# VHH binders against Lysine racemase, part 2

Target 1, 368 residues: Lysine racemase, of Oenococcus oeni (q04hb7)
Amino acid sequence: EAIHRSTRIEFSKSSLAYNVQYTKQVSGAKTLWLAVKSNAYGHGLLQVSKIARECGVDGLAVSVLDEGIAIRQAGIDDFILILGPIDVKYAPIASKYHFLTTVSSLDWLKSADKILGKEKLSVNLAVDTGMNRIGVRSKKDLKDEIEFLQEHSDHFSYDGIFTHFASSDNPDDHYFQRQKNRWYELIDGLIMPRYVHVMNSGAAMYHSKELPGCNSIARVGTVVYGVEPSEGVLGPIDKLKPVFELKSALTFVKKIPAGEGISYGSKFVTSRDTWIGTLPIGYGDGWLAEYQDFQLLIDGQKCRQVGQIAMDQMMVALPHEYPIGTEVTLIGKSGKYENTLYDLHKHSGVPPWKITVAFSDRLKRMVV

## First folded at step 5 (VHH)

Design kh (from k5 with G105P S106R; framework vhh_8k46_1)
Fold by ESMFold2-Fast, scan of step 5:
Structure kh (fold): chain B 368 residues (1-368), chain A 121 residues (1-121)
Amino acid sequence: as target 1 above (368 residues)
Amino acid sequence: AVQLQASGGGFVQPGGSLRLSCAASGRTFSDYAMGWFRQAPGKEREFVSAISWSGGYTYYADSVKGRFTISRDNSKNTVYLQMNSLRAEDTATYYCATRFNYGSPRYSDYWGQGTQVTVSS
């Protein structure tokens, strides 16, 4: 981390808690599992995980084994689901750390059975209803897995089953309806475990009433981090609270005469004597080249980022001289103005979840 | 209440192009997502395309993806549907909508007046 500079991510604990309650209210879900994969959507894996329970979160979902291990090593004993496939050789470690572990094939289970020894693995079965990513596709294969788990109860606990809806946030719900129908077809007459979880953000927000028997658990990320999954097409943007802010401060301020170029290649040339500020943030921090010319916020005023974004720093045009150390809001509120993730998406073409996950470990993450 | 007016339809041969427009009045539409729906003779109304209030997200029905492009100009309170490589099966009355929810009764739907598109040889 580069903690001795002003550039930082601040995320709102109260807004995250509000979004958890809103998601539970809209979906009717009694249980909410928060996706903290990819450094908690860039908010900070451990920072988010440490406050999740207090915010009303009932469990954490990670994509890779190492994310779960890091949470445990930080002293967090919350429920953890590993959604991504793990190499069978790590099954004993997954059991030792008490992870609910996703399994996609009978062959994986047979291999795990040979190496678990005294360990008992908590198993989450992946069902492929049309996304073609992971999981079994037939009722026979699913039935064979369930029977194997029951016959080998000394090594396995059949605790979860799920599918992933690829298009639950799409106004055209034909694909969602096909996956939903296939899901119910596949599970019909089978023994169901304690955790049946099919609701991602879109399903939780728009389709929960269509998922009877499978709508008690919301396994969500985007909506809790304050991003409306359809960006206002299916749901209202203003009912979610923004969670993520990005702030910095001026490290240098200088008056540049008319006719001079700013930054590499002189692509921006001053048309008048202009005050220019320098910020300690660049593309090495995750402020991508696509974000060039974005309007930043300083003391309640919009100030254009100018010239090429460098690896570690960038320039901003100022209406007058500001003191060194003046706060700059890149994402968030300043005075009467707000720069939202949606605003940056519109400017850059980069969607909100890709914006937040792209910020590097150089940036300090702070709970506010 | 919002008032929507769809226009730009007409007769075109297969492989041709048309650009539909939907103008919003009564208040600015920059606060709302906009969508296009169509209804073919004797069929149910179906989703065609949608664009978020910011223009940052676009959605397309599989039948039109790669051929149609939705866009908006918030300064003109207008959403557009550029239709390329038109086929006979694209023949329908096209409607614009704001504050729609195709798959859920939770939210209000607002529908425009419609514009007829006929694709035939």
Scores: ipSAE 0.000, ipTM 0.233, lowest interface PAE 15.4, mean pLDDT 86

Design km (from k5 with R27F; framework vhh_8k46_1)
Fold by ESMFold2-Fast, scan of step 5:
Structure km (fold): chain B 368 residues (1-368), chain A 121 residues (1-121)
Amino acid sequence: as target 1 above (368 residues)
Amino acid sequence: AVQLQASGGGFVQPGGSLRLSCAASGFTFSDYAMGWFRQAPGKEREFVSAISWSGGYTYYADSVKGRFTISRDNSKNTVYLQMNSLRAEDTATYYCATRFNYGSGSYSDYWGQGTQVTVSS
């Protein structure tokens, strides 16, 4: 983390808490598990995890074992689900850290049974209803896993079961309906565990009433981080509060004569004498080449990023000379203007969740 | 009150082009997704295309993908449908809509006045 640099990510605790409450209200879910995978969608794994409970979050979902271990080592004892499959040799470690652990096959369970010793693993069964990612695909395989867990209760606790909906945020819900019908077909007549969790952001926001018996837990990321999954097609954007801001400050300001090229390759050439500011942010920080020419905000004015984005620096055209240290808002509010993640998506073709995840560990993360 | 006014329809020969417009008023246009639907005589209304409030996401029915392009101008409170390579099967009354869903039996709270498109020789 480069703490002596002006470039930083600020995320709003109050906005995150508001979005948790809003998601619970819309979905009717009494329990909300926040996805904090991939550095909490770029917001900062430990920074988000430390405040999650205070925001009304009931548990954390991570993709890899090491994310869960990092949270525990930071002194956080909240409920943690490991969504991604882990190598069976790490089953004892997952048990030691009290993780709800995702399992996709009977063979994995049989192998784990041989190495758990005195450990008892909390198991979450993955069911594939059409995503084709992980999990069992037949009722027989699912039933065999449940029976194995019941027969080996000394080593396993059958605590969770889930599926992932691939298209729950699509206005055409035919694929969602197909996965939903397959889910109910597969679980029919089976013993259900304590945690039945199928609602990702789209399902929680648009389909919760269609998931009777399976709509008490929302396992969400995008909506809590302030992004409407359909960008207004299925739900209103104005009911969610923006969480993520990206800010920097001018490190250098110079007047460039007409006809001079700016940055790598000199493809941008000034048509008149122009004030140019330099920012300590580049593609090595996660400000991708696709974001070239985006309008940044300085003192309530729109200022175009000019020339090619370098690894550690980029330039912005200024209407006049600004002092070194003048704040620049790349994402967020400045005066009467706001640059949203949606605006950057429209400019770049990169969707909001990929934008925030792409920011590197060089950028300090601040809760505000 | 929310009002949507569709226009730009007309007669065109197969292979021709038309550009439909939908002028919106009575709400903050830039905060809402917009869609186009069509209805041929004796058929149900069917989805044609949609655009998110930001313009970052566009959706198309398989029957029009590659031929039609949806766009919007938030400064003019207008959504557009550029229709190229028109076919006789595209003959229908075209409606613009907001606050909609297609496929699952939930439809828009607000519909525009239709504009007739006729593709024939």
Scores: ipSAE 0.011, ipTM 0.407, lowest interface PAE 9.6, mean pLDDT 88

Design ko (from k5 with W53R; framework vhh_8k46_1)
Fold by ESMFold2-Fast, scan of step 5:
Structure ko (fold): chain B 368 residues (1-368), chain A 121 residues (1-121)
Amino acid sequence: as target 1 above (368 residues)
Amino acid sequence: AVQLQASGGGFVQPGGSLRLSCAASGRTFSDYAMGWFRQAPGKEREFVSAISRSGGYTYYADSVKGRFTISRDNSKNTVYLQMNSLRAEDTATYYCATRFNYGSGSYSDYWGQGTQVTVSS
């Protein structure tokens, strides 16, 4: 919790809202469910959830029961889907909080039936078409689950069915075509519920027209958070608005003579007299070792991070003296320059979704 | 509008190498991703490789990964496909494409004239 430190994440409500509308326009989806798992892709679970409806989001998708409970306890009554499996003993709690709950087996349903009592669980059936994470893999198993739900309508509402596409953002679509074909084979002739949702970010952006009967709901994360899922290969990166910024400020500034080492192990040694700034951010905050030597932005100038990134602090080389408190943009715009998540990915090998989720709870999250 | 012209194909022995070029005309080349596709006789057109607008990200079909390398030179409006360790099954007409929205079976707004690659002993 370091709210009195200058280092913070800022995310743009207007850019998030723009990306929601853009995703709906490109996909043709009338309903958009935003994935807010892993602290809303690092943007802040409650901060994002509180503004989601105002941004045109029609529902929230979380991976674990506790994320959904936290949203409810914050006073948010929006539609919530629990995507990850839950222990059957928590089925009554999921029902009490009105979650659409993902179920992967008939045995789970039979066990839930015995403990729900007066509760009626809203059920989302997981179908495994090739992702190999969760869900039934055969038409027989899927049919058996649907028949069980219909025969036990006192305890269950059959409200959803879905699959997840592993490679919908890959320009080589052979795996996507295999999963799509398997999906249609598996559901053929079965009773469908009100929510049939298969479109993750890649499917919504590139394949929606190939998903007739299953393209009314987009269940997306990456694209709404301003990251083009293929990073420019299948779609233009500049049609989405960046959402995420990471900013800090200089806590100390000093001039170091030529020949002196900077930070642990003195691996970086100055070749000339150099102004060095200190920033209150390190790997304990999520600024990973892979980000070593990235060019940060200060007052419209590119300044290299120098020396080893420490747990709580790091150093940056400056073109001249700056006052203590001068703003530093690690991710975002400063003057004519912008450090994008794509730039940091190219520098570090760490993909954009991993970059944003890696930032710790130490960093204040601010909606702007 | 972008026009694409693929070249550099020919006859090569198994294990040999070829470099394909795709020359583009038009002011917007650097605004779009570029890709290579191939089609063998009696088969559907399949994806081979793609490169992002900046050149920072590349993708390869599993069948060519480790053997083929895609690159681009935005100053020359050209995308390249370096093909090493060629196999008989690489025999196909190779096409370059831009402004494609979907994977291996997808139509692009702009397709180049193909260049024939024949790998035979």
Scores: ipSAE 0.000, ipTM 0.255, lowest interface PAE 15.3, mean pLDDT 86

Design kp (from k5 with W53R Y57S; framework vhh_8k46_1)
Fold by ESMFold2-Fast, scan of step 5:
Structure kp (fold): chain B 368 residues (1-368), chain A 121 residues (1-121)
Amino acid sequence: as target 1 above (368 residues)
Amino acid sequence: AVQLQASGGGFVQPGGSLRLSCAASGRTFSDYAMGWFRQAPGKEREFVSAISRSGGSTYYADSVKGRFTISRDNSKNTVYLQMNSLRAEDTATYYCATRFNYGSGSYSDYWGQGTQVTVSS
């Protein structure tokens, strides 16, 4: 971790809390589970998890067992759902840490039954309604799993059931409607557990009223992190508060004579003597080559990033000399200007959720 | 890439009707949702309406619900916006889009030429 470098991610606790309340209001959901997978969408796994309850979050969803273990080892006792499949040999440890554990097959349950010993595993059944990734696809297989759980209540608690919608944030809802219809078809007449959760960000924001009996829990990520899931197509951008900021500071400043090229990649040539600043951030930190020539913000001024983005450093053109240590805002507000994740998406073609996830563990994460 | 050509705008009195058309060229029209956006003088571009790939779902800005109807004809690679009960505040340049450029602004490889709608007596 490069904590002695100026480059850092700042995320707003108050904005995150606002977005939690807004999502609950729009969806009508009384329970919100926040996805903290992939380092909390790049915001910092433990930093986000430590403040989640205070922000109105009712539970955390992780993709892998190790993310859940890290949260527990940090002293956090919040509700945790493991969304991704785990190797059956880890069923006892999932139970020991009180995780709601996702299960995709009867064979996995039969194998777990043999090794749980005194442990009782909280089970979340995955139903595949068309994503073709995990879960059972037939009513018979689902019914067989439920019956097994009921017959082996000494080792299992049937606590959850879910499906994942692949396209709920797309104005093309053909696939969403197909998955929704398949979901109701598959669960019809079956015993339901206490947690029936199908609403990801798009479903919670745009389709909640179409999910009767299955719309009390929102299991969301992007919307809480301040990104409108359709980026303004299905819902307004300005009703969510930005959460994510990326900041750095000038490490070096020099004057380049008129007529000189800046880096071999950009073809930027100075028309006059120009001040150039250097920043301690590059593609090794997650500032991708696609972000070349983005307008950064320094002391309320727009300053173009110039030349090839290197692995650990990049350059910016300055209107005049600035002191070393002058703050640079890459994403966020400076003076009257703001660079949003949507602005960077327009510039680069890289969508907001890929932008934030791509930042490496070298960058310090700070709650503000 | 796809090219989009918007047409059908014009001058109309309050309460009148216009039908906008957006003709698409290129292979991918039937694979994507289509939408209409508008930009009034001095304002940023705003969402008006969208239609799913199949035509089975439609979405409307609150300001136009009940007055505008979006439709598509995949055999003609065309999306339509039927505008009824037009108001002075509907005056804008109307743009069609596919593979929506998320967020406000003009940075989209799939925006067509706009068509001007003016509602005035």
Scores: ipSAE 0.000, ipTM 0.295, lowest interface PAE 12.8, mean pLDDT 85

Design kr (from k5 with W53Y; framework vhh_8k46_1)
Fold by ESMFold2-Fast, scan of step 5:
Structure kr (fold): chain B 368 residues (1-368), chain A 121 residues (1-121)
Amino acid sequence: as target 1 above (368 residues)
Amino acid sequence: AVQLQASGGGFVQPGGSLRLSCAASGRTFSDYAMGWFRQAPGKEREFVSAISYSGGYTYYADSVKGRFTISRDNSKNTVYLQMNSLRAEDTATYYCATRFNYGSGSYSDYWGQGTQVTVSS
């Protein structure tokens, strides 16, 4: 870790709470489960999980067993859903920690039945309606799983069922309608559990009224972290509050004469005497090569990142001399300007969710 | 309020190209996502293409994907639809719109005045 540098991620608790309430209002969902996979979309797994309940979050969704265990070991007793597959040998651990555990096959259930003791496993059935990732694809297989769970209620609780919509944020709803129709076809006439959850960010924001019987739970990430999934195409950008900021500070400032190169291997050469600042952030921290030449913000001014981004540092062109320690905003507000994740996406071709998850554990995460 | 004016339509033969423009006035154009819709005679309006306020996201209906390209110039308050390899079934009045929802009922804050595109030999 390199947490004793000025470079840090700041995320807003109040903005996250606002986005939770906005998502519940738009979707009509009374229950919101926040996805905290991939280090809470780069915001910090434990930092986000510790404040989630206070922000109005009703439960956490993780991708892997280890994420759930880390949350429990931090003293957090919130509801936790494990969305990704678990090796059957860990079913007793999932039961012990009271995880709602996703299951994709009858064979997995039969194997788990042989190793579960008096501790029941809370089961969430995955249904594949067209995304082709996980889950059963036929009504017969789904019916067989439900019947098995009912016949083995000594080891299992049938608590959840879900599908994932691949294109719920596409303004052309053709694929969404096909998955929705397949979902209702597959569940027709079957016994439903207490948790029926199909609404990812796009479905919650744009399609909730089309999902009768399964629109009470929103299982979302992107919108709560302040990113509109369609970047304003389907929903208004200005109704979500930005959560994520990335800040640093100048570690060195010097004036470079005209005709000099700015960094090793760079083709950038000054045409006039230029003030250059150095920042303690590079590609080893997650500031990727694709972000080359992005306009950073210093004291309400736009300042271009210049020269090659190095592993631990990079340079920025300055309009005049600034003191060492002057704050630099890479993502966030400075004066009248704001660099959004959408702006960095447009500059780099890297979408917002990939931007935030790419920042390494070298960076300090701070709740503000 | 935002006002939208679509233009650039006309008569073109199959395989031809047209570029549609949508000029915006009123509030700051760069704060809004923009979309194109079309309505063929006797049919309901359908989605064609959309672009986010930043230009970072673009979307296309399957029927036009690979043939049409949406772009925007925020300095000119204009969104464009470049239409290549036009087919008879592309014949419609084309409308630009700012922000829209679908599913629970398609809506838009503002619909531009349409521009007619006719593809015929």
Scores: ipSAE 0.415, ipTM 0.742, lowest interface PAE 3.5, mean pLDDT 89

Design kt (from k5 with R27S S30R; framework vhh_8k46_1)
Fold by ESMFold2-Fast, scan of step 5:
Structure kt (fold): chain B 368 residues (1-368), chain A 121 residues (1-121)
Amino acid sequence: as target 1 above (368 residues)
Amino acid sequence: AVQLQASGGGFVQPGGSLRLSCAASGSTFRDYAMGWFRQAPGKEREFVSAISWSGGYTYYADSVKGRFTISRDNSKNTVYLQMNSLRAEDTATYYCATRFNYGSGSYSDYWGQGTQVTVSS
């Protein structure tokens, strides 16, 4: 943990709230469930979860049981969906914490029925329409699951059903159309629960009108965190507000004469006397080697990161001497310039959601 | 209103190369993705390539993948389509586009007269 240093993630509550409302407006969804898996896409699991309702979020989606438990133990009683499969032995715990729990097989339900005792589990059925990840693939298997849930209403509530679209953010929608057609084929004539949720970020933003009867709930991540899922290909970048900022401050400043190498392997050599600043951030914090030579922002100026990124520190070339403690913006605005997650994606080849998720718990997370 | 103008088309022999340009007229279009579409005589308009605002994502139609490369220069408000190993079936009018959606089937967000590419011996 290195929370007692200048390096920190700041995320905007107002921008997150704006993106929630924008996503609801574009999709027409009445209900928005925010994905908070992987430390809320790196923004901070508990920090995001604590403000989600105030931002207009109607529920939280996590990938694993432990993420849901952490939210509950922090005193948050909001609706929580567990998207990933859980071992049947944890069904009583999922029920105790009031999670909507994803189920992919009849055998799992039969096993859960034997161990729930007095608990009643809220069940979300996974349907595989082409993602080939989880869920049942046939109408027979789906019908069998629904009938079992109805026959065992003392242990189960049939509350949800969903599928995941693999390519809803692709401008070529052929694969999306195939999954959509398969979804409607599979659910035709079946009893539907209160929560029918198929819209990930791409489906919510680009395909909601094509999902009649299944477009009331948006289960989204990237778009709410301020990332346009197609990076502007299918929708404009400027309609979403950036949420994520990464900032640090100079811990050391010195002038290096011409001809000197900086950091590991001396791959950067000064061509003239140069002021060099040191930042308390490195790849151990999630500032990956792929981000080498990125232009950082200091006092409204672009300053190139120089030399190899170390585990805990890195260097930046400065136009003149700055005081120790001068703020450095790695992602975000400084003066007339802005470094976006899209800029870092273009520089590094690492997509925005992988950038934010990669930041470690060494960085403190602050709501602004 | 911002307009996009395609240029750089011409006559080229099979196996040849052309570079198309699409420029915004004095306005910054940095926040928008750009795409290229083409329409051959008597055929429907088809998608060719797209690039996100940052250039971090690129998309290509299967018919041009490996032969065409899309790029952009946001400082010049310009998008490029480098076309290599041109074939007779690439003959079409090429159009710049913003905010294209395959789901609607209509690619109305293209600009200008386009630029004609003719591949012939």
Scores: ipSAE 0.006, ipTM 0.408, lowest interface PAE 9.8, mean pLDDT 86

Design ku (from k5 with A50V; framework vhh_8k46_1)
Fold by ESMFold2-Fast, scan of step 5:
Structure ku (fold): chain B 368 residues (1-368), chain A 121 residues (1-121)
Amino acid sequence: as target 1 above (368 residues)
Amino acid sequence: AVQLQASGGGFVQPGGSLRLSCAASGRTFSDYAMGWFRQAPGKEREFVSVISWSGGYTYYADSVKGRFTISRDNSKNTVYLQMNSLRAEDTATYYCATRFNYGSGSYSDYWGQGTQVTVSS
């Protein structure tokens, strides 16, 4: 880790709480489960998990067993769903930590039944409606799983069932409509558990009224982290509050004569004497090569990042000399200007969720 | 209210190219996503492409992906549709619109008059 430097991620607790309430309002969902996979979309797994309940979050969704274990070991006893498949040998551990555990096959259940001993596993059944990732695809297979769970209630509790929509945030909703129709076909006449959850961010924001009986739980990530999934195409950008900021500070400032090359390969050459600042951030931190030449914000001024982004450092052109330690805003507000994740997406071609998850553990995460 | 003026249509041979423009009047253009729809005679309106207010998000119908490119110039209040490798099935009246979902179209009244594209041999 490299936390003893100026470069840091700041995320807003109040903005996250606002986005939780807004998502519940728009979707009509009474329950919101926040996806905290991939280091809480780069915001910090434990930092986000520790404040989630206070923000109105009713449960956490992780992709892998180890993320859930880390949350429990930090002293957090909130509801946790494990969305990704786990090796059957870890079924007793999942039960011990009280995780709602996703299961995709009858064979997995039969194997778990043999090793659970005194443990009783809370089971979430995955239904594949067209994502082609995990889950059973036929009504027969789903019915067989439910019957097995009911016949082995000493080892299993049938607590959840879900599907994942692949294209719920697209203006072309034909694939969403096919998955929705397949979902209702597959569950028709079956015994439903306590948790029926199908709404990811796109479904919660744009399709909740089309999901009767299955729209009480929103299992969302991007929208709560302040990113409109369609970037204003299907929903308004200005109704969500930005959560993520990235800040640094100048570690060095010098005046470079006209005609000098900046950084590796010297592809940027000064046309006039230019003040250049150095920042302690590079691609090793997650500031990717695709972000080259982005306009950063310093003391309410737009300043272009210049020269090749190095592994740990990069340079910025300055309008005049600034003191060492002057704050630089890469993502966020400075004076009258704001750099949004949407602005960086437009510049780089890298979408907002890939931007935030790419930031490494070298960066300190701070709740503000 | 914003008004949309579509232009740039015409006659072109299969494999040819056309660039459509949608000029907006009013102060709200840069605050909205913009899209293109098309309607061939006797058929329902179909989605073609959409671009977010910033230009960072674009989406294309499968039938035009790789052949059409949507772009916008907020300083000129204009959205463009660059159409390459045109096919006979691209023949339609093309409309620009704002605040819509696929399949539903925009509002009942299109904000552009439309521009006719005819691909003929």
Scores: ipSAE 0.012, ipTM 0.467, lowest interface PAE 8.1, mean pLDDT 87

Design kv (from k5 with Y59W; framework vhh_8k46_1)
Fold by ESMFold2-Fast, scan of step 5:
Structure kv (fold): chain B 368 residues (1-368), chain A 121 residues (1-121)
Amino acid sequence: as target 1 above (368 residues)
Amino acid sequence: AVQLQASGGGFVQPGGSLRLSCAASGRTFSDYAMGWFRQAPGKEREFVSAISWSGGYTWYADSVKGRFTISRDNSKNTVYLQMNSLRAEDTATYYCATRFNYGSGSYSDYWGQGTQVTVSS
């Protein structure tokens, strides 16, 4: 919506491809499905989806039906899994678009059976092993769903089954072990479909060898987007390549006398005559109030963001006058310095994936 | 090359507090995640708490959550464990460690010597 300005997100196709291959190598997974929910973790739903196959991605996972529809309408025919629940009235649409569709109850299947008509829905069964979010919790309920799918094979294909590990990136693995044991208990003796997928980023990176029969598919997000899920606790930070950069440029530069306030409420007051730059980015773009006073990078130098972050603009203190149009790196490299998502997390208390998803659709997304 | 020195243990009454310290040698301390583990006699070593290299993420075992606080000071190459509302069940030798790799990594080369915490029954 406000793409005709200097502020933009750049993401690296080559770094994303490297992270896909690294994740496959570490996990041993032959198939990688990339989570592109929440605007592809803020990287851009269609921008990421258009290059995913070239990066070695074998399928896309979205959280809501509309994300899948948007991908299809953009001309992308890749495999798509809908992870979140959909209203049963949309089952025929999910089938028409060839989505692998997540189902959490027998009642949903019975209702879908009545309205599918000529459509045959590709079904992914959700199993709740301790996340307590979606899916059946008992072997009986799971068996009843599988039997229903077999009895109604004219309307359904039993193509997938999964669970979600809530704590696979926790160094205390007791909760993960409990979910893992419950998973194997629940599926024991049941007919398994083509897609058995349990590995989120943490499970793929740290627990894949503990998941025999269920470790061929990695359904991951954060690690492919260049963030180590545990920030170095369980895996090395330096083996993943950063994907995300945020850049802008100075729109205005002025010298402010000592003793003068900057931005709303004049909470920052200059102690000496200071050059101040203005940037066309604010909290309306996703540069949150928690990021106040972060050190930005300009021409290989650290420059502190000063004063209140406004809705569309913010100020930065400069060591000298710079020309209007001078590039500012908020996240990424400039000269010998780098601002990582981990650095911003440490400064703000906001975790890396929440940082990237918070950037609004006002920002242009560019593949580099 | 990495050495860890754990300290701060001792005897306390139930409900008391202790602060453990783990000092690391080397200029790359800020590049490592740090954690605390504990082991009571005759029991397996268990996870207590961890802090990411950035300090932005912290993890706690359910048994200590709300009572213990992990923190780090990269300028001093030190990680701390503030232990409040101590219980008899917290009695153990406490070890600090760097590099948590449950996949195939060994922590033995990066473990501190340990510091004994005894909470009276």
Scores: ipSAE 0.212, ipTM 0.630, lowest interface PAE 4.6, mean pLDDT 87

